VHH binders against o26223. Designs and how they scored, part 144

Target 1, 191 residues: o26223
Amino acid sequence: MKLLWTSQHIKVTVHIDGKVSKMDVLEAIKTRRSIRKYQDREVPEELIDKILDAAMCGPSAVDERPWHFIVVRNREMLEKIPEVHPYGAMVKDAPVAIIVCCDSSLEKIPGFWVQDCSIASQNILLAAHSLGLGAVWTGVYPLEDRVEGIRRLFSIPEHVIPFSVIPLGYPAENPGTRDLFDPDRIHLEKW
Short names: E, the ipSAE of ESMFold2; O, the ipSAE of OpenDDE; V2, 0.75 times the mean of E and O plus 0.25 times the DockQ between their complexes.

## First folded at step 9 (VHH)

Design e81 (framework vhh_gefurulimab)
Fold by ESMFold2-Fast, scan of step 9:
Structure e81 (fold): chain B 191 residues (1-191), chain A 124 residues (1-124)
Amino acid sequence: as target 1 above (191 residues)
Amino acid sequence: EVQLVESGGGLVKPGGSLRLSCAASGFTFSDYWAAWFRQAPGKEREFVSAIYSGGYTTYADSVKGRFTISRDNAKNSLYLQMNSLRAEDTAVYYCAAKHLSYGTRFSEPKYDYWGQGTLVTVSS
């Protein structure tokens, strides 16, 4: 059983400087990597709140904003995700996971909820990275068996579509960054 | 005639600063990617920094955080602001420009136009 988790524990004090020294947006985009190994360390509720705030700030087609989020911290529930998602083995080892969902009753134009939920998922990955966490996007939609498996496991209503499962935590691995820029994919003025 | 002409090189102390300029003529500079390369004595020419026509920038790891590339398309000019200079920055600095009509990377020395170079000497 999932509970709405509220933190009663000690929060770390933020030290402020007169200088802007946080990771800028281009650095965050270029250095973000999929992280599948996590420290055995709790992620504070405050950081999850910041990540979800960022997720909801994405552009949405006709401003339909169809996204809903399930925050999973219960170890027993996290351990069951690999049973319905064969490429989600790392989820059981994460301290928390976010399930990005689409409420189809909020859909105003057909099919654009996929883009909306993709944007929300990417914002979760970037926000987590900027806060010193690691995360990975594990795909659910459009694979019907995974969609129905996750729906059943988390009691998701029929009109709601689980889109992605994103485990996150403090990283226990440090993969290098990649240079993926390919000028052959850029066309000037015409194809 | 197509030309790239560098200026601003000279002798500086370690920790000092220099601003290099490159003046472009004979082509529509605003349509071109522009870059700085350098070559130290006895070494291969190496990539320093590049700027896309729209302003996107990239830097070699050796200069990241110390050098800033910029351009002024209205003046057909490219700049390199060099701060916290080190002895290993001593080299002839070249500006280069290329049109993105074939798939080559910024860091590859396959540019359409090259300047003659300007010498930067960092002495202790």
Scores: ipSAE 0.000, ipTM 0.083, lowest interface PAE 20.4, mean pLDDT 83

Design e82 (framework vhh_gefurulimab)
Fold by ESMFold2-Fast, scan of step 9:
Structure e82 (fold): chain B 191 residues (1-191), chain A 124 residues (1-124)
Amino acid sequence: as target 1 above (191 residues)
Amino acid sequence: EVQLVESGGGLVKPGGSLRLSCAASGFTFSDYWAAWFRQAPGKEREFVSAIYSGGYTTYADSVKGRFTISRDNAKNSLYLQMNSLRAEDTAVYYCAAGTYRSPIKYSDSHYEYWGQGTLVTVSS
């Protein structure tokens, strides 16, 4: 039994606020929730660095790794995001946000950068959760008005495409966990 | 009326095989996932196996590799093929059906419809 426990439960131990937080990979995936309310509390740079390291470890098409990240802590800039992103109202209340971008000059196969940046975005959400933070993915691409609005706000060059805006912070809400397993979406051998 | 009727139980020697059947009526069986549970003398009811509408199957560790669950939606039927039977498989076996779509499929409280049970005795 002890052998089965250690082989099936890879425990990730991270230091956060002087506390040891343990969460296995499956638990992190299953308990992550979108968090839109944040404490008025700064997120340490070390945690942002860990999150971005995790984001860059995602697979990408033909290993193109087209992602770039903008870290936004400036309150005036965070407050302007809802002006160009209608569903981004919570961003102004977050202590920090990460903008996931694609550098199209790094693209090796057309169109796969969307999948690459989606993977990076999800890794940000999971890493944040594992470190005791809350985050939410707010969509930018493929909505042209949002893409151009974010580009303008952050002086993003034309060959770089803003993909998502992810506010994060220490959670000020606990929405609880959802059971989303739908076995009717699993087909054996054929449709 | 909604009903699930189990059959195929009986006395079998260790190492033997049995095939349990469950006939469903009074509801659209093909829309439901279905499961087998068992209750041994003096024990709580435990999960054995489940099969979902799309054909995906799950098994308790104690029966994996020995038991096979299957369904026939045209006949509104659920089956459990039990091979390499052991004394510890002795129990009343219950057919269950439900609409719950979460990992909590192992909990009997999440099944809406239940059969009356069929006794399986593995003894020499």
Scores: ipSAE 0.000, ipTM 0.297, lowest interface PAE 12.7, mean pLDDT 84

Design e83 (framework vhh_gefurulimab)
Fold by ESMFold2-Fast, scan of step 9:
Structure e83 (fold): chain B 191 residues (1-191), chain A 124 residues (1-124)
Amino acid sequence: as target 1 above (191 residues)
Amino acid sequence: EVQLVESGGGLVKPGGSLRLSCAASGFTFSDYWAAWFRQAPGKEREFVSAIYSGGYTTYADSVKGRFTISRDNAKNSLYLQMNSLRAEDTAVYYCAASKFPGYTRLSEAKYDYWGQGTLVTVSS
């Protein structure tokens, strides 16, 4: 066991006022926030394994599962991401990032790979949060300059499309929770 | 007692094919990642390929498209089909198993169980 491999960061268990509660699915969805400030601590490989496993469990159009993932830990490479992604400044400060990609040769129905990769990206964010990590989705597709910048930086083949860059780490901020429920957006039986 | 036993090594000409086997015993093989590593004379041991119990595979760039890893959990066996062999593939090939080798699957230090190795020589 290493200092970066601790039960507090692996468990989905919260100790509150002498009692133990777990972050269930609804709590994870409601309390997940975009995290852009990270502790200077490595993320254990076991947690990345769990996150990638969760990413691949998402539904996809006609079960095409077109996703590929690049795991980036190299500091020099992480520091170059903001040069090709203007809103990715936080990536240079993260201990690790996951690049979600689509292999177009695996696509069975045109255009649905965007939805497939969105689902995989969200699963990464939720899984990271459930494991005590913070993450943020930085958009790549459909912005062609970012797509080509990321492709060149990571030697991604032309038939593979980089979709999102998700830096993650132990959170160094706590933005609190949001109450986003809006009943005016719910229509019963017809518009 | 945990045991991994490799077989199928031998002498083969460049461009030839060879199939390695690894028989596992003494542990629940189906729950483990299994991998092939190799070590050429005078070099450090390097990763070749790995396979998860559910079938997910990882390959070193040097062998991708030429080698195919597979497993048979009912027979507690791991295989490596080696095609289009080159002189630089000459090495002792080792079977390895780990409960969790990490997402990269590349670190030999994370594999708990190892075989004794089988020699593959690619030479005219």
Scores: ipSAE 0.000, ipTM 0.186, lowest interface PAE 13.4, mean pLDDT 85

Design e84 (framework vhh_gefurulimab)
Fold by ESMFold2-Fast, scan of step 9:
Structure e84 (fold): chain B 191 residues (1-191), chain A 124 residues (1-124)
Amino acid sequence: as target 1 above (191 residues)
Amino acid sequence: EVQLVESGGGLVKPGGSLRLSCAASGFTFSDYWAAWFRQAPGKEREFVSAIYSGGYTTYADSVKGRFTISRDNAKNSLYLQMNSLRAEDTAVYYCAAHRTLYSPGKYSEDYNYWGQGTLVTVSS
């Protein structure tokens, strides 16, 4: 993300790599929204690297860290995702998508890879938001037809399970904020 | 040429009022979030208020109930009505605009366009 400071004499571009963190954690969590419309603007590789670094920092069951990631920028491949994912229509319009996968050979405790990959997916959404990007989680697992469709499309090995497809880009929509706090869901000391 | 031009600053006594204006040109203002930031002498630049093109507003806690942000997209203008002014409101006030980065933008680095600033001095 490049920001332009406009003055009569100088336009100053502030590069994303030179910028300090611009959002505290609670604000990032509370203001993140699913973004399904993207600007016609490329996402720099260095921002993708930062997002993937954040994805791998999540906790995992028995520290198994079973996640693998496929980064898709190829327009032809992005355009094929909606063919195997009915709710992934927005992916074809995104400049890039990340496919979160589980390598089952890294699984140490059965079944917890789902939580592990959910944590990685959420970290992708939060990291993207903190960097000025928008993203949305489109579900793949546990829907077998989507799992198999994504596996075949991206040549994913049998022991690896595609979990989610997350398109991302600079937002071309700006949903309002939500107040989601519901005290009726909080029970003190007992139900 | 993209321009944001602030006006309305000046010297005012504590408890007084000022209305700042910002005139936008060279871009489609109605497509942008618009905001006021301020920078007091020797301090960091701080967020004051922002308004989305669709009408959502947000305010810094220090100005809630005293300042009102508004916009007129037909006139490509942004306003800040400042009431009950205090010595600590003394600052250069900047108009800023950004397009379709995350909502709402209260970080200066989120903004694409900036004005030159207008000085507001609150003193007796």
Scores: ipSAE 0.000, ipTM 0.097, lowest interface PAE 18.9, mean pLDDT 83

Design e85 (framework vhh_gefurulimab)
Fold by ESMFold2-Fast, scan of step 9:
Structure e85 (fold): chain B 191 residues (1-191), chain A 124 residues (1-124)
Amino acid sequence: as target 1 above (191 residues)
Amino acid sequence: EVQLVESGGGLVKPGGSLRLSCAASGFTFSDYWAAWFRQAPGKEREFVSAIYSGGYTTYADSVKGRFTISRDNAKNSLYLQMNSLRAEDTAVYYCAATPKYSIGRYTSPEYDYWGQGTLVTVSS
């Protein structure tokens, strides 16, 4: 039997349109963990669409919004990602992966596409977590070998830069939450 | 109206070559994952090869190095170049297509659109 892992701090809220159980934003941020083991379960397209909608809602430098996304569900394609990404072994076991890309032709201010795509990647992780899924950010940019490997594997045009590969699925592991608050990193008024 | 129409099947001798074509109509083919499946007499339908909308290709182990899948999005066409044909390649070959978000688990239920099939016979 496969286990469905849940957050013990999910709060129940009542919406005007009905009764729902929802995770508080702060709880989602604090309880999101990298998930590398997935149930053998399909992720519905409508959940992927909600995740991608959230990804595109991030702030972007001078509103350049340079992000593009490739959704990969094909098993043979997922199985080939580890061949070009040494730390992406878990991707072959995921039911789906999202590749976050930058279209350099949309860049208005040099270098800020990295922050833009980082924000999009984090929004994917948080949105997935809020929907009961698990995901992990595997790094592509700025490692040239991974960038070119992913580009060739998915026929990505020269003006588009693959930034991250994010496998996701229903979680088959539950790493405990972390207490990361460190007051020594907070300076009042001045350094 | 969505249609996939295969052509190019026929009788060929062992060691010979044959090229299959599939003409797509009624949808934007360039946005679709496309594949070839085959069904040998008395056998289940099996995966042969697939090509992603961006051109990346996958192959069943039994055909790797012998078959080449390709597409021409401007002509809404899919191709399968078959070389070094063997008697065991005898089958009805089917063209299939599915939207870019489909899982494509090498099985027929993952594909929404199918052609009628074209017979390939490899014998002396």
Scores: ipSAE 0.000, ipTM 0.109, lowest interface PAE 18.0, mean pLDDT 83

Design e86 (framework vhh_gefurulimab)
Fold by ESMFold2-Fast, scan of step 9:
Structure e86 (fold): chain B 191 residues (1-191), chain A 124 residues (1-124)
Amino acid sequence: as target 1 above (191 residues)
Amino acid sequence: EVQLVESGGGLVKPGGSLRLSCAASGFTFSDYWAAWFRQAPGKEREFVSAIYSGGYTTYADSVKGRFTISRDNAKNSLYLQMNSLRAEDTAVYYCAADKGYRLPSFTSKEYDYWGQGTLVTVSS
C-alpha cells in the first residue's frame, strides 16, 4: 500500500507494507519478533527518521544520552558486516542497517551507557515493528573482535563504542507471536 | 541580528547543474534543522530538502537522486547541489531554519527563520 502525506504545501510519499494497523504499546511489545528475512524493497528515509526519533526518546542514566547512530544503506558495506560479525549474515540481505554507538565523551556515569544503548536499540525494534518493518538486534558489545571489526569497517573513532547492528526492512517472514508470560518468575513481597 | 542569505541562483538549461549557498548569522546554526524550500510563480512554498546538524538528510520525492543538501556548521553555511535540472525546478529557492526536535517540519509555517530567496530559472 502507498500512503501519501499531504500537508498544506508538501507531498511526501511513504510506502507501507500490508495494512495500516493501529497498534497500542502493549500490542507492539507483545507481537514484536526478530525478523531476519527482508523483501528486496527500499525503506523510505522518512521511516528511518521516525525510528531514530523514537530511539532518542529512551531514558538514560543521568540524562547522558550517549548514543550515536550510523545509517548504512551502501550494499558493499552491508555485505562486509558478516566478515566481522559471524552471526550477522542476515545484514547483507537487508536494505538498511542502523549501528547503535556510544560516544564515551558523553558518558556521565561509568558503565550505564550499556543500559542506555540497550534502551535505544529496543526502541528501534519497537518503532520499526509499529511502522510495518522487521528488524533484529545483533550483538556487538562486549565482544572485543566484533567491536574492533565494526569500528575499523565504519571508521568509528576510538572513544566511540559500537554497541549493536540492527538490520531492518519490510519483512519476508511472519513468525508467530509467543506467549512468554511465566508467573513462576513473579514473587510477591519477598523472593 | 538573525539573518539567512542565499546565493548561487541563475539561469540554466535543462539537464544543467547549479549550486546554491546560504550563509547564517545571529543564531546558533548548529542547533537547527536547515532546509531548502522553493516557490514557483503563483504557487505556495514547497519543501525541497532538509538536513539535521549531524548530517541526516530528507528529500522531497520530486528532487530525490538529483539534489544533494549539505552543511558546514563551522562556517554556518547550508548548500544545495542541483543536478539534472528540469523546467519544473524553476522557482525562488529559500533557505530556512527550524529548531524541531523530531523530523523537520515539511510545511513552511513551522520554520523559525527564513532567507529572502534566490531565483533559479531552468529554460531552453
Scores: ipSAE 0.000, ipTM 0.110, lowest interface PAE 17.4, mean pLDDT 84

Design e87 (framework vhh_gefurulimab)
Fold by ESMFold2-Fast, scan of step 9:
Structure e87 (fold): chain B 191 residues (1-191), chain A 124 residues (1-124)
Amino acid sequence: as target 1 above (191 residues)
Amino acid sequence: EVQLVESGGGLVKPGGSLRLSCAASGRTFSKYHAAWFRQAPGKEREFVSAISYGGWTTYADSVKGRFTISRDNAKNSLYLQMNSLRAEDTAVYYCAADLPYSGEFTSPSEYDYWGQGTLVTVSS
């Protein structure tokens, strides 16, 4: 179902409704869109593993790598997220969500964990897109009510800060692409 | 634990129709992905159709356009409407259910809960 062709040493993996996703880096960056509508179809664990591997490959301040990830597939838990995150309504309809967290005990430079977790979050979005999935970054930090709500819901320790909730699934919408290039934001040699 | 019981099998002529039912008992059925599989004499168990807890459906190429899977979560039931039946549809049909964590809905190994099966015979 995942396997279309084999040789002695190579296997081609295709999901039941598709083919192996091919996309160069620039295309992935330019065509990634926030996806908030998902097919009610499970995301294989192998794809989640690839996404998390990509998340951990981002640069980190003084290599502090403070991120931890919670993978949520439990339907009851996903359905409770909108109760503590007012703009997270789509999470209840996703087959899986990843919560990006910062372990503050791993922080080497004050404040840079926010950049580290932002980089990890963006890599999750790009990796998901490159694998044929849709995802959206729903903000948690620095909104205190959301931070505490997510912490309570997932039993997150006080020294760990929930940063973002990223629902993922096979996309059930296609919002099209955007042309965001603005040369007025580019300055040569000086401001 | 979820227990599944199939019904609705029987003898039908080519071109006929049958509706299979699967009744779930125990846990809340609405939390489970559900599927129909079949096994013909001398063959391995093969995928027929699957439906997610949210109603997303998929079908084997051999039955697409002829069979329709549906569910009624209020009745803890799964259905398979089979139209335009052919001799090659003759098989024992199994209901299957599992929690939505990983894998593809089309593999028997993805399902922990199975019914006993109901025989469908398509013969003139």
Scores: ipSAE 0.000, ipTM 0.102, lowest interface PAE 19.8, mean pLDDT 82

Design x1 (framework vhh_lunsekimig_d3; at its last look DockQ between E and O 0.77; V2 from the best seeds 0.00; counts 0 for: pae E 2.5 > 2)
Fold by OpenDDE, look of step 10:
Structure x1 (fold): chain B 191 residues (1-191), chain A 123 residues (1-123)
Amino acid sequence: as target 1 above (191 residues)
Amino acid sequence: EVQLVESGGGVVQPGGSLRLSCAASGFTFSDYELYWYRQAAGIERELIASITSGDSTWYVDSVKGRFTISRDNSENTMYLQMNSLRAEDTGLYYCAAEYSETFYGSEPLFDYWGQGTLVTVSS
């Protein structure tokens, strides 16, 4: 393994074959942070495929798997997203974004699609992090202005609901790790 | 104690300039998304500019090319440089902060707000 340091003092572990080392699942969960600054570097298609594979591996209500994914690399489209999603300013600076959507025609039980798409979105974040990328979840649903803005921008049909926009890239920041364990939130046997 | 304190407001003539500051204390400033809002008399508060923890910026169309948002994490301060001021820029300007580990990003639920600083553009 070779340790690489960026000018931002971001530690990257690389295998001798030039591949980024993967981290274990607990490390990915514990060390993941929202990343809103990206290097001027393209994300290989192979990494996006791995991330999308991970996104589809989560459970869903009655295995309904209602999720769809729009992969956005077009610079013009990335730059337009903040116009309809002002709180997604970082999207314009990312090399790629994934839009997670729900196809309501695939929903079998009402309302559980939010959980399904949340699981998919979180898996995207964790997979990205484990692959040495940075990502951030920008919420779209249930805010109507964002939902409709993204719908129009990407010509999403009415039965499909945009849920989240997740920009990704090689990280150009290191916000550090957090310890959020709270034993007061744990109850044994009863409340 | 958490605090956001705006300053730099005042009375200026059309075409003039002001620089607003928002000084933060009591929280990890670098871990927050920062926003400038303004509220004119009789009008709802509006988002006018934002800057992410990664220094990505956003502007409402009416201020593009005239206003510049920036942050200095070493000083725990956000700025708004306002040039070519217009009468319609008159209002109370608010600083707001939202923790970066969020996916909501909506005004009513921001973590911290300042008390505002008044900007008056008048001949």
Scores: ipSAE 0.866, ipTM 0.933, lowest interface PAE 0.5, mean pLDDT 92
Fold by ESMFold2-Fast, scan of step 9:
Structure x1 (fold): chain B 191 residues (1-191), chain A 123 residues (1-123)
Amino acid sequence: as target 1 above (191 residues)
Amino acid sequence: EVQLVESGGGVVQPGGSLRLSCAASGFTFSDYELYWYRQAAGIERELIASITSGDSTWYVDSVKGRFTISRDNSENTMYLQMNSLRAEDTGLYYCAAEYSETFYGSEPLFDYWGQGTLVTVSS
């Protein structure tokens, strides 16, 4: 019941806010940067709800949609993440983090949950950026020590696989846009 | 193309201090996550300290409160201030850099060029 309540709450938040980001899709994709420095400001629950709604709208293999999300705002828990994920130091300085998980019991075709959770993770980054927030994807799966560390820290059951940890907040850094177009990687008609 | 040059190592007695520097060239320094690794005799290379592009820091437990990592983006240099040095801090110290758009975060893909700087805590 608590899971059903969470889903209904997300839908209500989207309906009452009703605001559309003014950043178009191409702009969001091209200007998104990983952000690891955050202002000392809370991220409203309404924005987290919008981000998670966007996360669940990606394509999924056989529409299995195996995603589950843990929203972490507790400062003590955020401070413990770098102890099991040494390359996630910025998580302790973020106002909130989202842990993207796969419920393997929802898997319909072996192995495609990785693509499903990658799509959800990227949608979180893009949605956050479009809403004026900054975020970064810190890798968990397939690194066994990180998977088990995060599992134990958040009491994640064995049939659920933690995939990524994404801290987010209002950005306190402003990196420039990348220019990565490489026409040598485009092949017409054949390799 | 990418070059990282470590300096500042030397021989110091227990309780002493050293400041290591890592000078970078060939990339946009401010876009990189930066790391200090240590290789001690007979031990696999380990992460000692890190500093993100956003200035968040991480330290291995054995150096917390004694070592301070910092970066100066205007000088393309990372530092490791080492205080209250102990015999177990002896080793080759390597700096490493990882592009900030990575979600991997692990040693094998880091760009580093120098030969390391030796820190010996003795006598």
Scores: ipSAE 0.556, ipTM 0.798, lowest interface PAE 1.9, mean pLDDT 86
Fold by ESMFold2, look of step 10:
Structure x1 (fold): chain B 191 residues (1-191), chain A 123 residues (1-123)
Amino acid sequence: as target 1 above (191 residues)
Amino acid sequence: EVQLVESGGGVVQPGGSLRLSCAASGFTFSDYELYWYRQAAGIERELIASITSGDSTWYVDSVKGRFTISRDNSENTMYLQMNSLRAEDTGLYYCAAEYSETFYGSEPLFDYWGQGTLVTVSS
């Protein structure tokens, strides 16, 4: 009925209606949706830690791991994000947001940091979903006005590139599942 | 078969009010992020208001407190209530929609655009 902890790794067993549950990874991938409406409810630091742990588990080019994460809970800062990212209106209503960044000084292979940070961003979405949270990836890079605006707002240094802003919280909407499998996109052996 | 149709434009006096509508056919708004843009003569199209699938709203500073965006998914219609109109609000108003499972959100690549409805604020 309660969260369980171990000494080696944090294993989270979440109680839902008095029952312990885990989500299969394929189900998580297929049922995750972009969530833009959140309950007025704080997200515990423990859950943010688990999400960021998951973010850092992704592969990266030459194991360069160029990612950095800014965790934003300050209400005034969250309310300012739409001023520099007008397509991120829901951020002002989220209890917390994660900004995924690339530290270019960690780059070992030019240009692969985009894939690296994309992997980290998707892992954040899946981990949040598995923990009962909703999230959405709002794009920053490669749109220069968004990059510059976020960099200025959060005092991000010039060698660090803000990649995405991901607001998250307990969901207050349910857009439902989708059936998007398209066998015409599958080519055996050749085109 | 898929289209957005704006309506409600017209000529109005300064200080007046107008309500624009954007109706969708061939798809449903519930899975879409919705936007209003305006374009004055000789100026680039400007995003002025947005409403997410989760009903979060955003407004450009020049219209805050005067314009209200809303959506009615059951009627497949979005609205822009425009109050305290000024001469600088004159322009062609467009609605646009973007599928909600996206991380892009930028003018040139919206899934659907309307044809526009003209608003003229003059004495």
Scores: ipSAE 0.436, ipTM 0.768, lowest interface PAE 2.5, mean pLDDT 87
ESMFold2 (binder alone), look of step 10: mean pLDDT 77; pTM 0.759

Design x10 (framework vhh_lunsekimig_d3)
Fold by ESMFold2-Fast, scan of step 9:
Structure x10 (fold): chain B 191 residues (1-191), chain A 123 residues (1-123)
Amino acid sequence: as target 1 above (191 residues)
Amino acid sequence: EVQLVESGGGVVQPGGSLRLSCAASGFTFSSYELYWYRQAAGIERELIASISSGDSTWYVDSVKGRFTISRDNSENTMYLQMNSLRAEDTGLYYCAAEYSETFYGSEPLFDYWGQGTLVTVSS
């Protein structure tokens, strides 16, 4: 069946029994926004599993894949995060947060774990968005007070470095998209 | 022109109340994280309260239960309601704003700062 019109004189074609259009990769990248307001609704474990699967599929230096993840759903623990991360106030209002960590014992080449964990963090944001969730990256590394605060709060061993805290949930805000393409930042053949 | 303009400061007796306002213009207010900082004489500026674009609030321990931060996106204004004021609350109060697409979140790299409003708690 087809619905051929909407209110406000806009004609829209909706295929109900046909193939559902999914968000493609470019659309996901261009429309992802940081979301800090969440519905009072739990995120199913199955969606978290899909997000973490996607996070682990990023490239890493010499395939070292140093990332570990802590999934936090406990309300008391979520409420304690802003005490050690003042710019993560929204974490206490999220149904779940993922802490991205680097296990330094898995590092094969010094220093590239930061890029590895950045890739994993961005993949979490994109995967969440593609699944209809909203998320935001709150920075931990390299801010030493935040690193040690998160380490103590979640009993993270000394050889593991907390990198980012990513609260997520069903979005309760819709900030729209941005036009960010700047051709002056593109240089052909030479600077 | 982008501006953050604080108002509502003044002299008040201990135990009194003041409401500070931070009026914003020149940017999409609803898309910004908002902060109140305080600077007392001879010490560095400290974060005292924040409110996210999603209305989540944070307070430094010394003001919890006494201060309330709020925002009105329709009026492009942030407020700080200060109750049960103490001598140690004396200082210059600054508002600051940071665009929501950030993972850093730290002074002094915020997109916009106000000029400050003075609060003096004295007998």
Scores: ipSAE 0.456, ipTM 0.751, lowest interface PAE 2.2, mean pLDDT 86

